# Ledger of designs, part 18: VH-VL binders against q7z443r523to685

Target 1, 163 residues: q7z443r523to685
Amino acid sequence: TSLNMSTHQLTITVNVTSLEKSLIVSIDPDSPLLMTLYLGFQYQPNCTHFHLNITLPKDKVWQKDEEYTWVLNPEHLQHGIGTYYITAVLSERQEGAQQTPSLVSVITAVTQCYYWEIHNQTWSSAGCQVGPQSTILRTQCLCNHLTFFASDFFVVPRTVNVE

## First folded at step 6 (VH-VL)

Design s31 (framework fv_levilimab)
Fold by ESMFold2-Fast, scan of step 6:
Structure s31 (fold): chain C 163 residues (1-163), chain A 120 residues (1-120), chain B 111 residues (1-111)
Amino acid sequence: as target 1 above (163 residues)
Amino acid sequence: QVQLVQSGGGLVQPGGSLRLSCAASGFTFSSYGMSWVRQAPGKGLEWVSGIYSGGSTHYGDSVKGRFTISRDNAKNTVYLQLNSLRAEDTAMYYCARDIFGRYEDYFDYWGQGTLVTVSS
Amino acid sequence: DIQLTQSPSSVSVSVGERVTIDCKSSQSVLYSSKNYLNWYQQKPGQAPQLLIYWASTRESGVPDRFSGSGSGTDFTLTISSLQAEDAAVYYCQQYYSIPYTFGQGTKLEIK
């Protein structure tokens, strides 16, 4: 949904029902907006009480869709299944922006990496994890099969498209 | 008025080094990313390297490991250190302002260019 | 890497005519309703100059005879009524993915 970020913060609620997939949080302001996101489990986080944080837009990205995307793998959701809260706090110093954004769109999605498993003639997620360059449009897959299997006959996807 | 003034080009032998400079004025330099784009004689444009306002860097595959981009915010200057130069690095090198913190993402101001010739 | 292919490679037209230059991307450069595709003009002996960004937004100071269109993978730059000073090489550029890439250029000559 679209949220008004003309005040200094907004809150996003995410219900995590499975730890078998990674959570993708995408923030899309209508103009550039420097912010810090704080993650809390079953509580509203703030700058002095949080589990994880990230500053957006990310300084080093490979594609545009990464700039305001936070990738949370199962190891980052260490409190298990349940309700997670994200508080986004605007920076007092806005740089490079000529106009204050009036609308912020928030999209959350889940994704997983798969590879072709010759043993069972099916797709499997074992030995793969979702990488930090993932977005709601593209999943980066980091798989240990590239070092485990010594053959180049085995094709493993590096990214998967999510809908 | 935004200006990017370049210097540091020249003729160098294969394996040699040069350092290109791009001095910026007319804007808050520390808030913007900067890129280098080159053009071989009679050829098209090739993006070479970029540096973000925070100091993070990217390189094109052809120059990775040989070129180093850096910036000095106190001097409003971006640099490109060229090492292990090859004949195929011969080009006009342009610095360009990269819009940080905008959704418009383009190179809006370009320096005049600095010619680098690598020949024996 | 994203590859951009321009057509035609060269075109010769008369003053007052309409010109179209196409740019095709090997993958989509569309994200969040914005196409990260730019157009630049380069006159002989000069640095490139920005004309169009976000596929269709004209840069300040660029004459309104220049317009951009397209989405996803197929883009077009149009000059609606060619002037003599428009003789130049035109480049499309994607700003979606690192490494940033340019099309090979289209040379526009006035006859």
Scores: ipSAE 0.448, ipTM 0.742, lowest interface PAE 1.9, mean pLDDT 83

Design s32 (framework fv_levilimab)
Fold by ESMFold2-Fast, scan of step 6:
Structure s32 (fold): chain C 163 residues (1-163), chain A 120 residues (1-120), chain B 111 residues (1-111)
Amino acid sequence: as target 1 above (163 residues)
Amino acid sequence: QVQLVQSGGGLVQPGGSLRLSCAASGFTFSSYGMSWVRQAPGKGLEWVSGIYSGGSTHYGDSVKGRFTISRDNAKNTVYLQLNSLRAEDTAMYYCARDIWGGYEDYFDYWGQGTLVTVSS
Amino acid sequence: DIQLTQSPSSVSVSVGERVTIDCKSSQSVLYSSKNYLNWYQQKPGQAPQLLIYWASTRESGVPDRFSGSGSGTDFTLTISSLQAEDAAVYYCQQYYSIPYTFGQGTKLEIK
C-alpha cells in the first residue's frame, strides 16, 4: 500500500492501547526523501507544536531497514494510552533536488522483547527493552541478563491523512 | 576530479602503531562518509572502519578496540590510527568514499592504497 | 555477520564469450525493494572499482556488457561479451548491515 505525498505532508494516526510495548513507525519512500516526523498526543502536531520529533533518513544505522524507522519506547509515549498523531513534513531542502511528489508506504507496528522464565513457566519482559536499532523486520532486544529471548509484532491500526 | 591520496604506511614491529592518512579533493568532503578497506597479500577485501558525515564511527570485528578512525574536515582528510598491530594486520589499506543514506549505498572512489607490513 | 560466497573461485574464458559469477548471501540483503549488493572489479596492482550497485544498477562509465541480477540472497554478475581488459578479480559486497562484508572473490582470466 503506497500513499502520494502531494502536499509534502501526511498525518498518521496511531491508537496506543498499552504502554507495555514499543511503537515502530516505518516510512518507506520510493526514492530518498528528507523529512521530519512530529509526535502529538490527542492533537495533530506541526513544526511549532509537538512533543517529540525525528529527522529521517537516519545516518548512524547498523542495517538499511533502520534508515526510515522511528522507535518509540513507552518512555517516549509519556502521555499514556490513547490516540497519537504523527505528522510527516517533507523538507524544503532535498539532497537530490527532488521536486516531484513521491509515493511512500507507512507501516506502524508494536513489538516487545520476551524471554522464557523457567521458574514461573511464563514469558517475561523483565530486564529487557526494545533497542533503537529495531525495525518492522527485526526487534533489537537489550537485556540485562543472559537468556533465550523472542519478540512479537502486532500491526497497529492507522489512519493516514494527506494535507 | 575526485581524488583520494593516501600516505602513512610502512614496516612496523608487532605491538607497534601507525597512522594512515587519506587526503581528499574534488568534492565537498564534509558531506560524505569515508571507509577503510584492507586486503592481505593474495587475499580478498575486508572492510575495516567507516566514519560518516554526522560523526558516527563503526568498526569491523577484527579491529575493534585497536583501530580508531577520525576525520579533519578543515583538511579534507580521513585518518586511521592503527594500534597494537599484529602480523595478521599486514595488508594494503584503501580509503574509499562511502555514499551513505538514501538509495546510493556503495564505495564509489578508492585511494591508491597504502601498504602496512607488520613483522620483526 | 553476513557471509557472502562466490562461485566459481576462478574461471578462464575466451574473448567474446559470456561469463556469469554468482554470489550467495547467508541472509537477505533486500530492504524496501532494493537489494544492497554491490559488485567491484579489481585489476592486478590496482584499487577496486565499483561496477554495479543495488544488485542491478550500473555505475556511470561502466560498459553495458556488465550487468547484475538477483534478489534477496542469490545474485549474479554477467559479462555478456568479454574483452581482454576484463581480466580481473570480481567481488560482491553487501551494504545491508555493518560490518560490511565482501565475497572471497572470483578470478577471471582471458584465454
Scores: ipSAE 0.256, ipTM 0.712, lowest interface PAE 3.7, mean pLDDT 84

Design s33 (framework fv_levilimab)
Fold by ESMFold2-Fast, scan of step 6:
Structure s33 (fold): chain C 163 residues (1-163), chain A 120 residues (1-120), chain B 111 residues (1-111)
Amino acid sequence: as target 1 above (163 residues)
Amino acid sequence: QVQLVQSGGGLVQPGGSLRLSCAASGFTFSSYGMSWVRQAPGKGLEWVSGIYSGGSTHYGDSVKGRFTISRDNAKNTVYLQLNSLRAEDTAMYYCARDIYGGYEDYFDYWGQGTLVTVSS
Amino acid sequence: DIQLTQSPSSVSVSVGERVTIDCKSSQSVLYSSKNYLNWYQQKPGQAPQLLIYWASTRESGVPDRFSGSGSGTDFTLTISSLQAEDAAVYYCQQYYSIPYTFGQGTKLEIK
């Protein structure tokens, strides 16, 4: 799913049905594109009214696939289960040679880290957190105990409106 | 007229320290990343460290824990603090303009280089 | 870390000839239709200069006899109609993953 981002804004709508997993939001442009994302719960956010934001591409990345990925852990989804809106606002300051409009690909997914808990003979997420280097291609698991772990990954429905 | 002017090299004994400086002019320094790349005599290029417009820093595995990159945007200068120097750190050190998380993803302008020699 | 291997290590050619330099990556440097591989030229006694970025895009001011090609893990720098001033060491570099890494270099001598 790709769309032209020739206007200065797009809105992503995601229905969060569980707070046990982290939300991965990927906005991958076909050419470099400086943007700021704003998060709102039950309302469409803007630059003056939002509860979380991030500037993309990210500055602290190890691999290129992290640059346009926003990881939202359960503690970031503090309003609970329901509809979240993400507004992406294109910067008027574009730092290099680039074409606007740009095609962007929007993917949303959920992921969680688990370890095998010997005492209870079950998988548990206790002591493990999805890390900020996670992308749609890989999940970073940060655990506070030395053990073997696994993760799940599930693409979730979203809608995208260009304004 | 982008210019990167380097200073701070020299001869130092193993275990010693040096601070390299790279003074930039001709562009909006705070908007760009800066990297250090070194070259041992007669050898190839090795990326050492980078600092980016948002303030994040990264290091090559051979220098982690010993070298520190920093910048002073008011002075348009990037620094590389070299500590616990070893003979294998002997090299020409280049600073380079580095666009990271922006539009071009390469090192476009390089300083003249500063020689660091670590010997007894 | 991503390892880059260049071939050949050195080559001697005459003015007017064509030369190709290969660079192989231990893993793909392709993401979102861009190959994060650059080529640099270092003339004797000078700092490196950017020639090619994104595998095939020529830097402004670089003569059109220099061209880059390839995708994923296999890349080539081609210099057509060599000039005496092209005597240099050529390096490929990946900008896909930290730490950024360079190939070992290819020394080009003009006979």
Scores: ipSAE 0.280, ipTM 0.713, lowest interface PAE 3.4, mean pLDDT 85

Design s34 (framework fv_levilimab)
Fold by ESMFold2-Fast, scan of step 6:
Order: C-alpha cells, then structure tokens, then sequence
Structure s34 (fold): chain C 163 residues (1-163), chain A 120 residues (1-120), chain B 111 residues (1-111)
C-alpha cells in the first residue's frame, strides 16, 4: 500500500495478539524522507506524549532495507497485548523535498527466531532474540549459543489514517 | 569547496603500525559519514572501513581486528589506525565522504590518497 | 557478501565510438524502487571520481555522454561518442549491503 505524505501525518494502528514475537514496522518512502515515529498503547501518540520513538532513516545500517524498519521486541511492547498506535511525523529538516510529494509503503509483520534443540528434538526460541537489523526481507537472530536457526514471518492487520 | 587532505602514510615492516589522517573542509563534517577505500598496486578498489556521523563503525573482513577507524569532529578529521600490518596491506588508501542522513548513497568526494607500503 | 562482476575486463575503442560496460551483482541491490549501484571513473595516478549513482543518476558536472541503466542484478554503463579523456578504469560499486563491494574494474583504452 502506498500513501501520500506530502502534507499529512499518518497513524498506523496494529493489534498485538502475542508477546512471543517481535513486531516489524516498515514505512518505506519512494524517495528519502526524514521522519520520527512515536509509539502509544491504546492512544494516538504525538511528539509530546509517547512511550517510544525512533528517527528514520536509521543511522548507518548493514543493508538498505533496514533504514526505514522499526523492530519492536516484546520488551518494547511493555503494555502487553492490545492496540498499539504509531504516528509518523515528517521532520522539519528535509533536503529540498518539501515541494515534492512522497509516497510511502506501510507493512507490519511479526517474526521470531527459533533454533533446533537436538536433545529435545524440537524447535526452541530460548536464548535467541530478534535483532535490530531485521526487516520484512530478513530476520536477524541473536543467540547466546551456536546452532541452526530459522524464523517465521506473519503479516499482521493494520489500519493507516492520513490526517 | 569540499576538500579532503590526507597524510600519515609511509614504509613499515610487517607487524608495524601507521596512523592515517584525512582532514575535511568545505562542508559540515559532523553530518557526514566517512569511509576508507584502498587499492593495491595495479589492483582494484576495496572498501576497508566506515564511520557514521554518530560514531558507529564497520570494517571489511580482511582488516577487522587490526584496523580502527575514528573521527574528531572538532578537528574535522577522520583517522585510520593500521596495526599488525601485512604485506597484502600495501596499497594506496583513500578517504571518501559517505552517508548523510539517508540521502547520500555513494562516495562523492575522495582524498588524494596516502601510500602505505609494508615491506621487509 | 555481494559480489560484483564486470565485463569486459578491458576494451580498446576509437574516439567517437560507443562503449558499454556491464556489471552483474550476485544478488539484487534493488530496494524501494532504487538500485544501490554506483559507477566510478579512475584515471591513472588519480583518485576515483563518482560518475553515476542509483544506477542511472548522473553526478553533477559529469558529461551527458555517460549514462547508466539496469535494475536488480544487471547494470550497464554507456559512454556514447567516446572522447580521448575517457581513457580510464571504470568500477561499479554496490551500496546496498555492508561490506560495500566494487567490481574488478574495466580498463578502457583508446586505439
């Protein structure tokens, strides 16, 4: 889905149904676009009232697809399951892009890292965490042990409103 | 006018150390990332290391653990500390202007190069 | 690591001719409608100079006889109406993933 952000803020609404997985939020513009994302639980956040924020694009990353991706681990979703709101606000400091409309694509998904546990003959997530370099194209798995890894990926329902 | 002026090269024995410097002028240095790219005599280009405006660093596998990139924003200078030098590190070393807040995706300005020769 | 392979390794042409240099990437460098592939020119004894970025955008000051094309994994640098001062080594470079990598270079010689 593509949205025009030339004169608007956008709000992403996502319903988190499990804290066993990390939430991946991708707001990918068709041209460079400095923005700040604000996270709220059961309320629409703004620059003066929010639980977490991030400025995008992220400071230098391993792959370009990381630049406009926000990884929210269970520890970041401290209010538990329920409806989370993300408000995206354009930064005042744009490099001459103010007069050119920007389109953004919004994707929300969940992912988790698993490893094969030989002794129990099963997959386990113990000792593994989804890393900040994760994107909708790849999951970074950070584990406290060396083993074979796998991840899952599910697109989660979202609502996007332009104001 | 954007300018990158390099210094600090020379001849060293295997196992030796050198510190390369790249002094920047003509732009807001603290807003840009900087990279080092080397070229062995008669060979192609190899990216060696990068440092972001915020100070985070990355290294190519061939130099990781031996080289250290750093910057001094007050002096508008980026450094590359070369340790445990090997014969295969012999190259012309270039500094280059890099990343700016998601906009720059290329090396637009390069220093003149600093020759590093590792020889017994 | 992303591997870039250029062809030809060297080419010898006459002034006024058209030259094409290809660069193949081991994986796609396309993200969000933008290809993170750059082209540089290096003349003997000089530092590299940026020619093209994002596969097809000319750097300011670069003559319009230089053009870039391609998407995903296959890219081409074209020099129309070759001039004597274009004798150089040309490198493609990906800016999609760390470590940044360069092609092996294509040496362009004037007959």
Amino acid sequence: as target 1 above (163 residues)
Amino acid sequence: QVQLVQSGGGLVQPGGSLRLSCAASGFTFSSYGMSWVRQAPGKGLEWVSGIYSGGSTHYGDSVKGRFTISRDNAKNTVYLQLNSLRAEDTAMYYCARDYFGGYEDYFDYWGQGTLVTVSS
Amino acid sequence: DIQLTQSPSSVSVSVGERVTIDCKSSQSVLYSSKNYLNWYQQKPGQAPQLLIYWASTRESGVPDRFSGSGSGTDFTLTISSLQAEDAAVYYCQQYYSIPYTFGQGTKLEIK
Scores: ipSAE 0.347, ipTM 0.751, lowest interface PAE 3.1, mean pLDDT 85

Design s35 (framework fv_levilimab)
Fold by ESMFold2-Fast, scan of step 6:
Structure s35 (fold): chain C 163 residues (1-163), chain A 120 residues (1-120), chain B 111 residues (1-111)
Amino acid sequence: as target 1 above (163 residues)
Amino acid sequence: QVQLVQSGGGLVQPGGSLRLSCAASGFTFSSYGMSWVRQAPGKGLEWVSGIYSGGSTHYGDSVKGRFTISRDNAKNTVYLQLNSLRAEDTAMYYCARDIFGGWEDYFDYWGQGTLVTVSS
Amino acid sequence: DIQLTQSPSSVSVSVGERVTIDCKSSQSVLYSSKNYLNWYQQKPGQAPQLLIYWASTRESGVPDRFSGSGSGTDFTLTISSLQAEDAAVYYCQQYYSIPYTFGQGTKLEIK
């Protein structure tokens, strides 16, 4: 989906139904757009009232799909199951870009890392976590043991409001 | 007018060190990333290192651990420190303006190049 | 690492002819409707110069006889109505993943 970010703010609403998986939020603009994202639980956050934040695009990335992706692990979703709100606020100081409206694509997904546990003949996530280089195109799995990995990936519904 | 003026090349023996400099003018240096790209005599282009506007750095596999990229925004200059030089590091070294933040995604302006020769 | 392979390695063509240079990527460089694939021209004794970015967007000042096409893993640089000043080595470059990589280059000679 492509949305016009002609206003200063954009709010994403997502319902988290499980804390066993990490939430991936992608806000990909059609042209460069400096922004800060704020996370709130059961309320719409702003720059003075939020649970977590991140500035996008990320400065240090290995692949392009990381630049506008925020990875929220279960420990970051500490308020539990329920509705989370993410407010994206445009930076007042844009660099290298004209101050024109941009189209943004918003995707939310959940993912988790698994490995095959030979002794119990089952998949387990123990000792593995989703890494910060994860995106909607690939999951980075960080494990504290030698193993073969797999991940799942599911796009989850969200709503987006412009102000 | 955007300009990148390079200096610091020369002849050095294997195991030696050199520091390359690239002085920028004509744009807001602190807002751009910078990269170094090299070209061995008669061969193709190889990306060596990059530094983001925020200071984060990346290196190509062949130089990681031996080369260090840095910048001085007050002097509008990017540096490449070459250590533990090998014969295969012999090349023309170019600095290039780069935008890592997704502004343009390419190398639009290049310095004139500086030759580094590593021989016994 | 992403490997870029160009073909042909060299080509000789007459002024006024059409020439195409292909670049194949070992992995897709497409994300969010943009192909992170650039083309550069390097004339003898000079630094490279940007010709095309995002696979098909021509850089300012570049003649419209130069065009880029392709998506994902297969890309082409086309020069129509070749001019004498177009003799150079042409490189494709991916900007999708660190380390950034270049193709091996295609030498274009004018007969």
Scores: ipSAE 0.397, ipTM 0.760, lowest interface PAE 2.5, mean pLDDT 86

Design s36 (framework fv_levilimab)
Fold by ESMFold2-Fast, scan of step 6:
Formats: structure tokens, sequence, C-alpha cells
Structure s36 (fold): chain C 163 residues (1-163), chain A 120 residues (1-120), chain B 111 residues (1-111)
């Protein structure tokens, strides 16, 4: 869905139902838009009260779809299963001569890395982790063994408010 | 009025080193990324390295571990340090302005080029 | 790595004619309604110059006889009413994925 960032802030609500998969948060603005995302568990975070944060677009990416993607692995979701809130705040220092407000699309998804285990003829996630280059279009799999990898994606429904 | 003026090329023996410089003027240098692109004699273009406005860097596989890109925002200059040079590094080296995260994603201004020749 | 293949590798045409240069990408360079594909012109002894960015947007100062089209994996640079000063090597370039890559180039000669 498309959201208007005219209020300099938006809030995303995500229900985490499993800690076996990584959460992918994708913000896709109509034009380049410098922002900071704050994560809170069971509360709406802000710049002075948050669990984790990230500045977007990321300053080092290998592919364009990474620029506005935040990868949250199970170790980042330390408060467990439940409702997480993400507050996106526009930076006062926008790069270029861009005029705001901008329309943004927000997508959340979950993913996990799997490999084919020859001994058991089945898929396993052992020894693999989701890497920071992951996006809603592809999963980076970092494994400590030689094998071919696969991943699955599930788009997570959520409530989004522009505040 | 945007200008990129290059210097620092020359002839070196295999295993040698050179430092290329690209001095920028006519724009807010610190707000732009910069890249280096090379062209071997009679061949096509090859992207070598890039540096974001924030300082993060990327390298092509052929130069990783040997070349280092850096910038000095106070001097409006981007550098490419070439180490452990090989004959196949012989090329014209261009610096180019690279717009990251802005309105556009392309190389809009190029320096005149600096020739690097690696020969024994 | 994304590979870009241009065709033809060389072409000779007369002044006033139309010429098309194709660029095929091994992977889609389309994301969020933008194709991260650029075209450059390089005249003998000169640095490359930007002609077209985002597949179809003409750079300021570039004559309107130059146009770009295509999406995803297949792109075309068109020069209508060719002029003598258009003799050059033309390169497509993808800005979608590191390492950034260029096509092998198309040499355009005027008869």
Amino acid sequence: as target 1 above (163 residues)
Amino acid sequence: QVQLVQSGGGLVQPGGSLRLSCAASGFTFSSYGMSWVRQAPGKGLEWVSGIYSGGSTHYGDSVKGRFTISRDNAKNTVYLQLNSLRAEDTAMYYCARDIFGGYSDYFDYWGQGTLVTVSS
Amino acid sequence: DIQLTQSPSSVSVSVGERVTIDCKSSQSVLYSSKNYLNWYQQKPGQAPQLLIYWASTRESGVPDRFSGSGSGTDFTLTISSLQAEDAAVYYCQQYYSIPYTFGQGTKLEIK
C-alpha cells in the first residue's frame, strides 16, 4: 500500500508469530527520501525511546532493492513473539533538491534460508543465516557449509498509520 | 561549471604503485559519490571502484585487495591508490561523478582520464 | 554479475539515416518503476559522455534525435537523422547491481 509522508513520520505495526524466521521491512518511496526507522516492542518508538534503529537509504548496498530494506533477524527480535512497532521519521537533511512530501509503499515479509540435506533427503536451516543483503525480492543465505540454498517468503499483513 | 581534473598517471614496472587524483570543482563535492572507470587500449569500459558520499566503498573483483579508493572532502578530491600493479592494469583511468540516493543513478560528469602503463 | 550484450558490434550508416543499437541484460534491471540502464557516447580521444539515463530520460543538452526505450532486460538506443558528429562508440551500462557493468560497445561509423 502507498502512504503519504507529509507528516514527517509514519508508524508500521508488525505481528511477529515465529522467531524461526527473519523479518524483512521494505520502504519504497516515490523519490529518494532520507529517514530513520525505530523499532519498539509493544510500544510506539521515537528518537529517544527505541530498541533498534536504522538510517535509510543504506549507505552501502550491492543491489538497488537493498537501499530501503531493513533485515531483522531473530536475535534482533529479543522481546520474543508479539506486536512490534516501527516509526519512520524523515530527516531534516534531504540529499539533493528533492521536495517532500513523498508517497511510500511499505511491505513486510518473513524469510528463512534452507539447504537440501543429502543424508536425510530433506530441507534444513541448520548452519545458515539470513544476510543483510536480503530484500523482499531475494534472500541472501550465509551458510557455514557447501551446498545449494533456497528460501521462502511470506508477506506479513500489517496496519500502517501516517502520523 | 562542473569540472573533474585528473593527475597522477604514468609508467611503472609490474608490482609498482601509483596514486591517481581527481580534483572536483563547481558542485558540493561532499554530497556526491565518485567512481573510477578504466579502459584498456582499444577495449571497452570497466568499472573499478566507487565511494559513497558517506565514505563506504566498493571494488570490482579484479582490483579488490590491490586498489584503495578514498576521498578528502576538504580538498574536493577523490583518490585511487594502485598497488601490486600488473600488465593487465594498463588503461586510461577516468573518475566520474556518481549520484547516490539522489534524483538520478548514473555517471553524469567524467574527468579527462589519466593513462597508467604497466610495463617492464 | 549482470552481463550486458550490445548488438550490432559495429555499424556504418549515412548522414540522415536512422540507427538503432540494442542492449540485452542477463538479469532484469527494473526496480520500483525505474530501469537502471544508462547510455554513454565516447568519441575518439575523449572521455565518455552521458546520453540517456533510466533507460529513456535524455540528459540535459543532448540533442532530441537521441532516444532510449525498453524495460527489464531489453533496451534500445535510437539515433534519428544521424549527423557526422555522431561517429563514436556507444555503451550501455547497468546501475542496478554491484559490480556496475558496461556492454562491450557499438562502433558507429558515418559513410
Scores: ipSAE 0.584, ipTM 0.810, lowest interface PAE 1.3, mean pLDDT 85

Design s37 (framework fv_levilimab)
Fold by ESMFold2-Fast, scan of step 6:
Structure s37 (fold): chain C 163 residues (1-163), chain A 120 residues (1-120), chain B 111 residues (1-111)
Amino acid sequence: as target 1 above (163 residues)
Amino acid sequence: QVQLVQSGGGLVQPGGSLRLSCAASGFTFSSYGMSWVRQAPGKGLEWVSGIYSGGSTHYGDSVKGRFTISRDNAKNTVYLQLNSLRAEDTAMYYCARDIFGGYPDYFDYWGQGTLVTVSS
Amino acid sequence: DIQLTQSPSSVSVSVGERVTIDCKSSQSVLYSSKNYLNWYQQKPGQAPQLLIYWASTRESGVPDRFSGSGSGTDFTLTISSLQAEDAAVYYCQQYYSIPYTFGQGTKLEIK
């Protein structure tokens, strides 16, 4: 979906029906555009009232498709299932070759890391989490083990978290 | 107009160090990413390192762990620190500007180049 | 890493003729309707200069005889009605994935 961002703000609505998967939010402006995204649960967030935020484009990426992508893992969706709102607000300081964009493309997707678990002869996500380099096209898997993964995943070893 | 003026090259022995400088003028330096690209004599271009407007850095496979890119926005200058130099690092080193404030997109302006020679 | 292969490695043509240089990428460099593939011209003793970005957009000040085409993995730089000042080495470069990589270069000589 393409949305007009010629004003300094836009709102994205996302219905979360499961906390088993990560939410990927991709915003693709026609030209470089500094923005901050704010996340709210059952309310429209702003710069003074929000759960989480991120500044885009991201300061460090490995591929172009990461640049305007926000990865929200289940732990980020701490209010549970329901309707979340994301408000994108243009930064006061536009940098570089700044332009007046007339159009942005917004895509949302869900993803999770899966590997083949030989003990149970099934796919499992245990010991893995979706990483911040994930996009709508590629899932970064941060895992505490090495095993067979689906072809669209890339795996980065991680330390096991203990509660 | 946009200008990138380079300095700091020279002859150095294997294992030595050099710091290259690229002084920018004619644009808001802090809003742009900067990269270093090198070219061995008679060979093609190789991207070496990049630094984003926010300060995050990337390195090419051949220089990772040996080279360090940095910037000083107050001086409108980007630097490349070359350590543990090898004969294969002998090249003309160019600094280049990118048009996108957060990341490089393409290299629209290039410095004149600084020659680095690694030999005894 | 993304590998770029140019063909031919060198070519010799006469003034007024048309020349094409191809660049093949080992992986797609297409994202969101933009191909992150750039073309640069390097004349002897000079720094490279940007000619074309996003596969087909001419940089300001670049003559209209230069054009770029292609998408995904196969790209072409075309020079129509070649001029003497076009003698140079031409490089394609991908800007999709770190590390950024260049083709090996195509040397264009005027007969």
Scores: ipSAE 0.463, ipTM 0.755, lowest interface PAE 1.9, mean pLDDT 84

Design s38 (framework fv_levilimab)
Fold by ESMFold2-Fast, scan of step 6:
Structure s38 (fold): chain C 163 residues (1-163), chain A 120 residues (1-120), chain B 111 residues (1-111)
Amino acid sequence: as target 1 above (163 residues)
Amino acid sequence: QVQLVQSGGGLVQPGGSLRLSCAASGFTFSSYGMSWVRQAPGKGLEWVSGIYSGGSTHYGDSVKGRFTISRDNAKNTVYLQLNSLRAEDTAMYYCARGIFGGYEDYFDYWGQGTLVTVSS
Amino acid sequence: DIQLTQSPSSVSVSVGERVTIDCKSSQSVLYSSKNYLNWYQQKPGQAPQLLIYWASTRESGVPDRFSGSGSGTDFTLTISSLQAEDAAVYYCQQYYSIPYTFGQGTKLEIK
């Protein structure tokens, strides 16, 4: 879905139903946009009331698809299952874009790292974490053991409102 | 008008050090990432290092641990410190505007180049 | 690392002719409907100059006889109606993944 960021902010609603997976929030603007994302549980966050934030594009990435991607592991979803709100606020200082109207595509997904346990003949996520270089196109798996790995992802239902 | 003016370089022996400078003008330097790209005589282009507007850095595998990129936003200047130089580091070194993040992440403007010769 | 292979390595053509330079990537550089591939022109004794970014968008001030096309892994730079000043080495570059990498270059000579 593409949304107009000309109002300088938008809200994303994510219903988290499991803490076994990491939440991936991807915002793809049609032109570079400096923005800050704020996370709230059961409330609409803002710049003075939030429990986590991130500035996008990210300061350091290895692949282009990471720039506007926020990876939220279970430890970041500290209030448990339920409705989380993300408020994206466009920076007032857009040196390259002067706050011109822009379209953004917003995608939320969940992912997890799995590996095949030959001994138990099953897939397991034990000893693996989803890494910060993950995106909706690929999952970075950081594991404390060596074996064959696989990942999955699911699109999480969301509601996006332009404010 | 965007300009990148380079300085530093010269002839140095293997194991030596040099510091390259790239002075920027014509744009808000602090809002852009900067990169260094080198070209050995008669050869192609090789990306060496980059620094984000926020200060994070990347290095190519051939220079990791030996080169250090840094920036001084008050002086609108990006630097490349070359240490433990080897003969294969002999090249024309270019600074260029751009790296992932922020504004314009492609190399749209380049400095004139600084020659580094490593010879015994 | 993503590797870029250009063909041909060198080509000699006459003024007024058309030339096509190909660049093949070992991995896709397509993301969100944009191809993170640039084309540069480097004349003898000069720094590289950006010609095309996002595979097909011409940089300001670049003559319209230069055009880029392709997607994913296969890219082409086309120069129509060659002029004497187009003699140069042309490079493709990907900026999808660190480390950024360049093709080996194509030397264009005008007869």
Scores: ipSAE 0.543, ipTM 0.778, lowest interface PAE 1.2, mean pLDDT 85

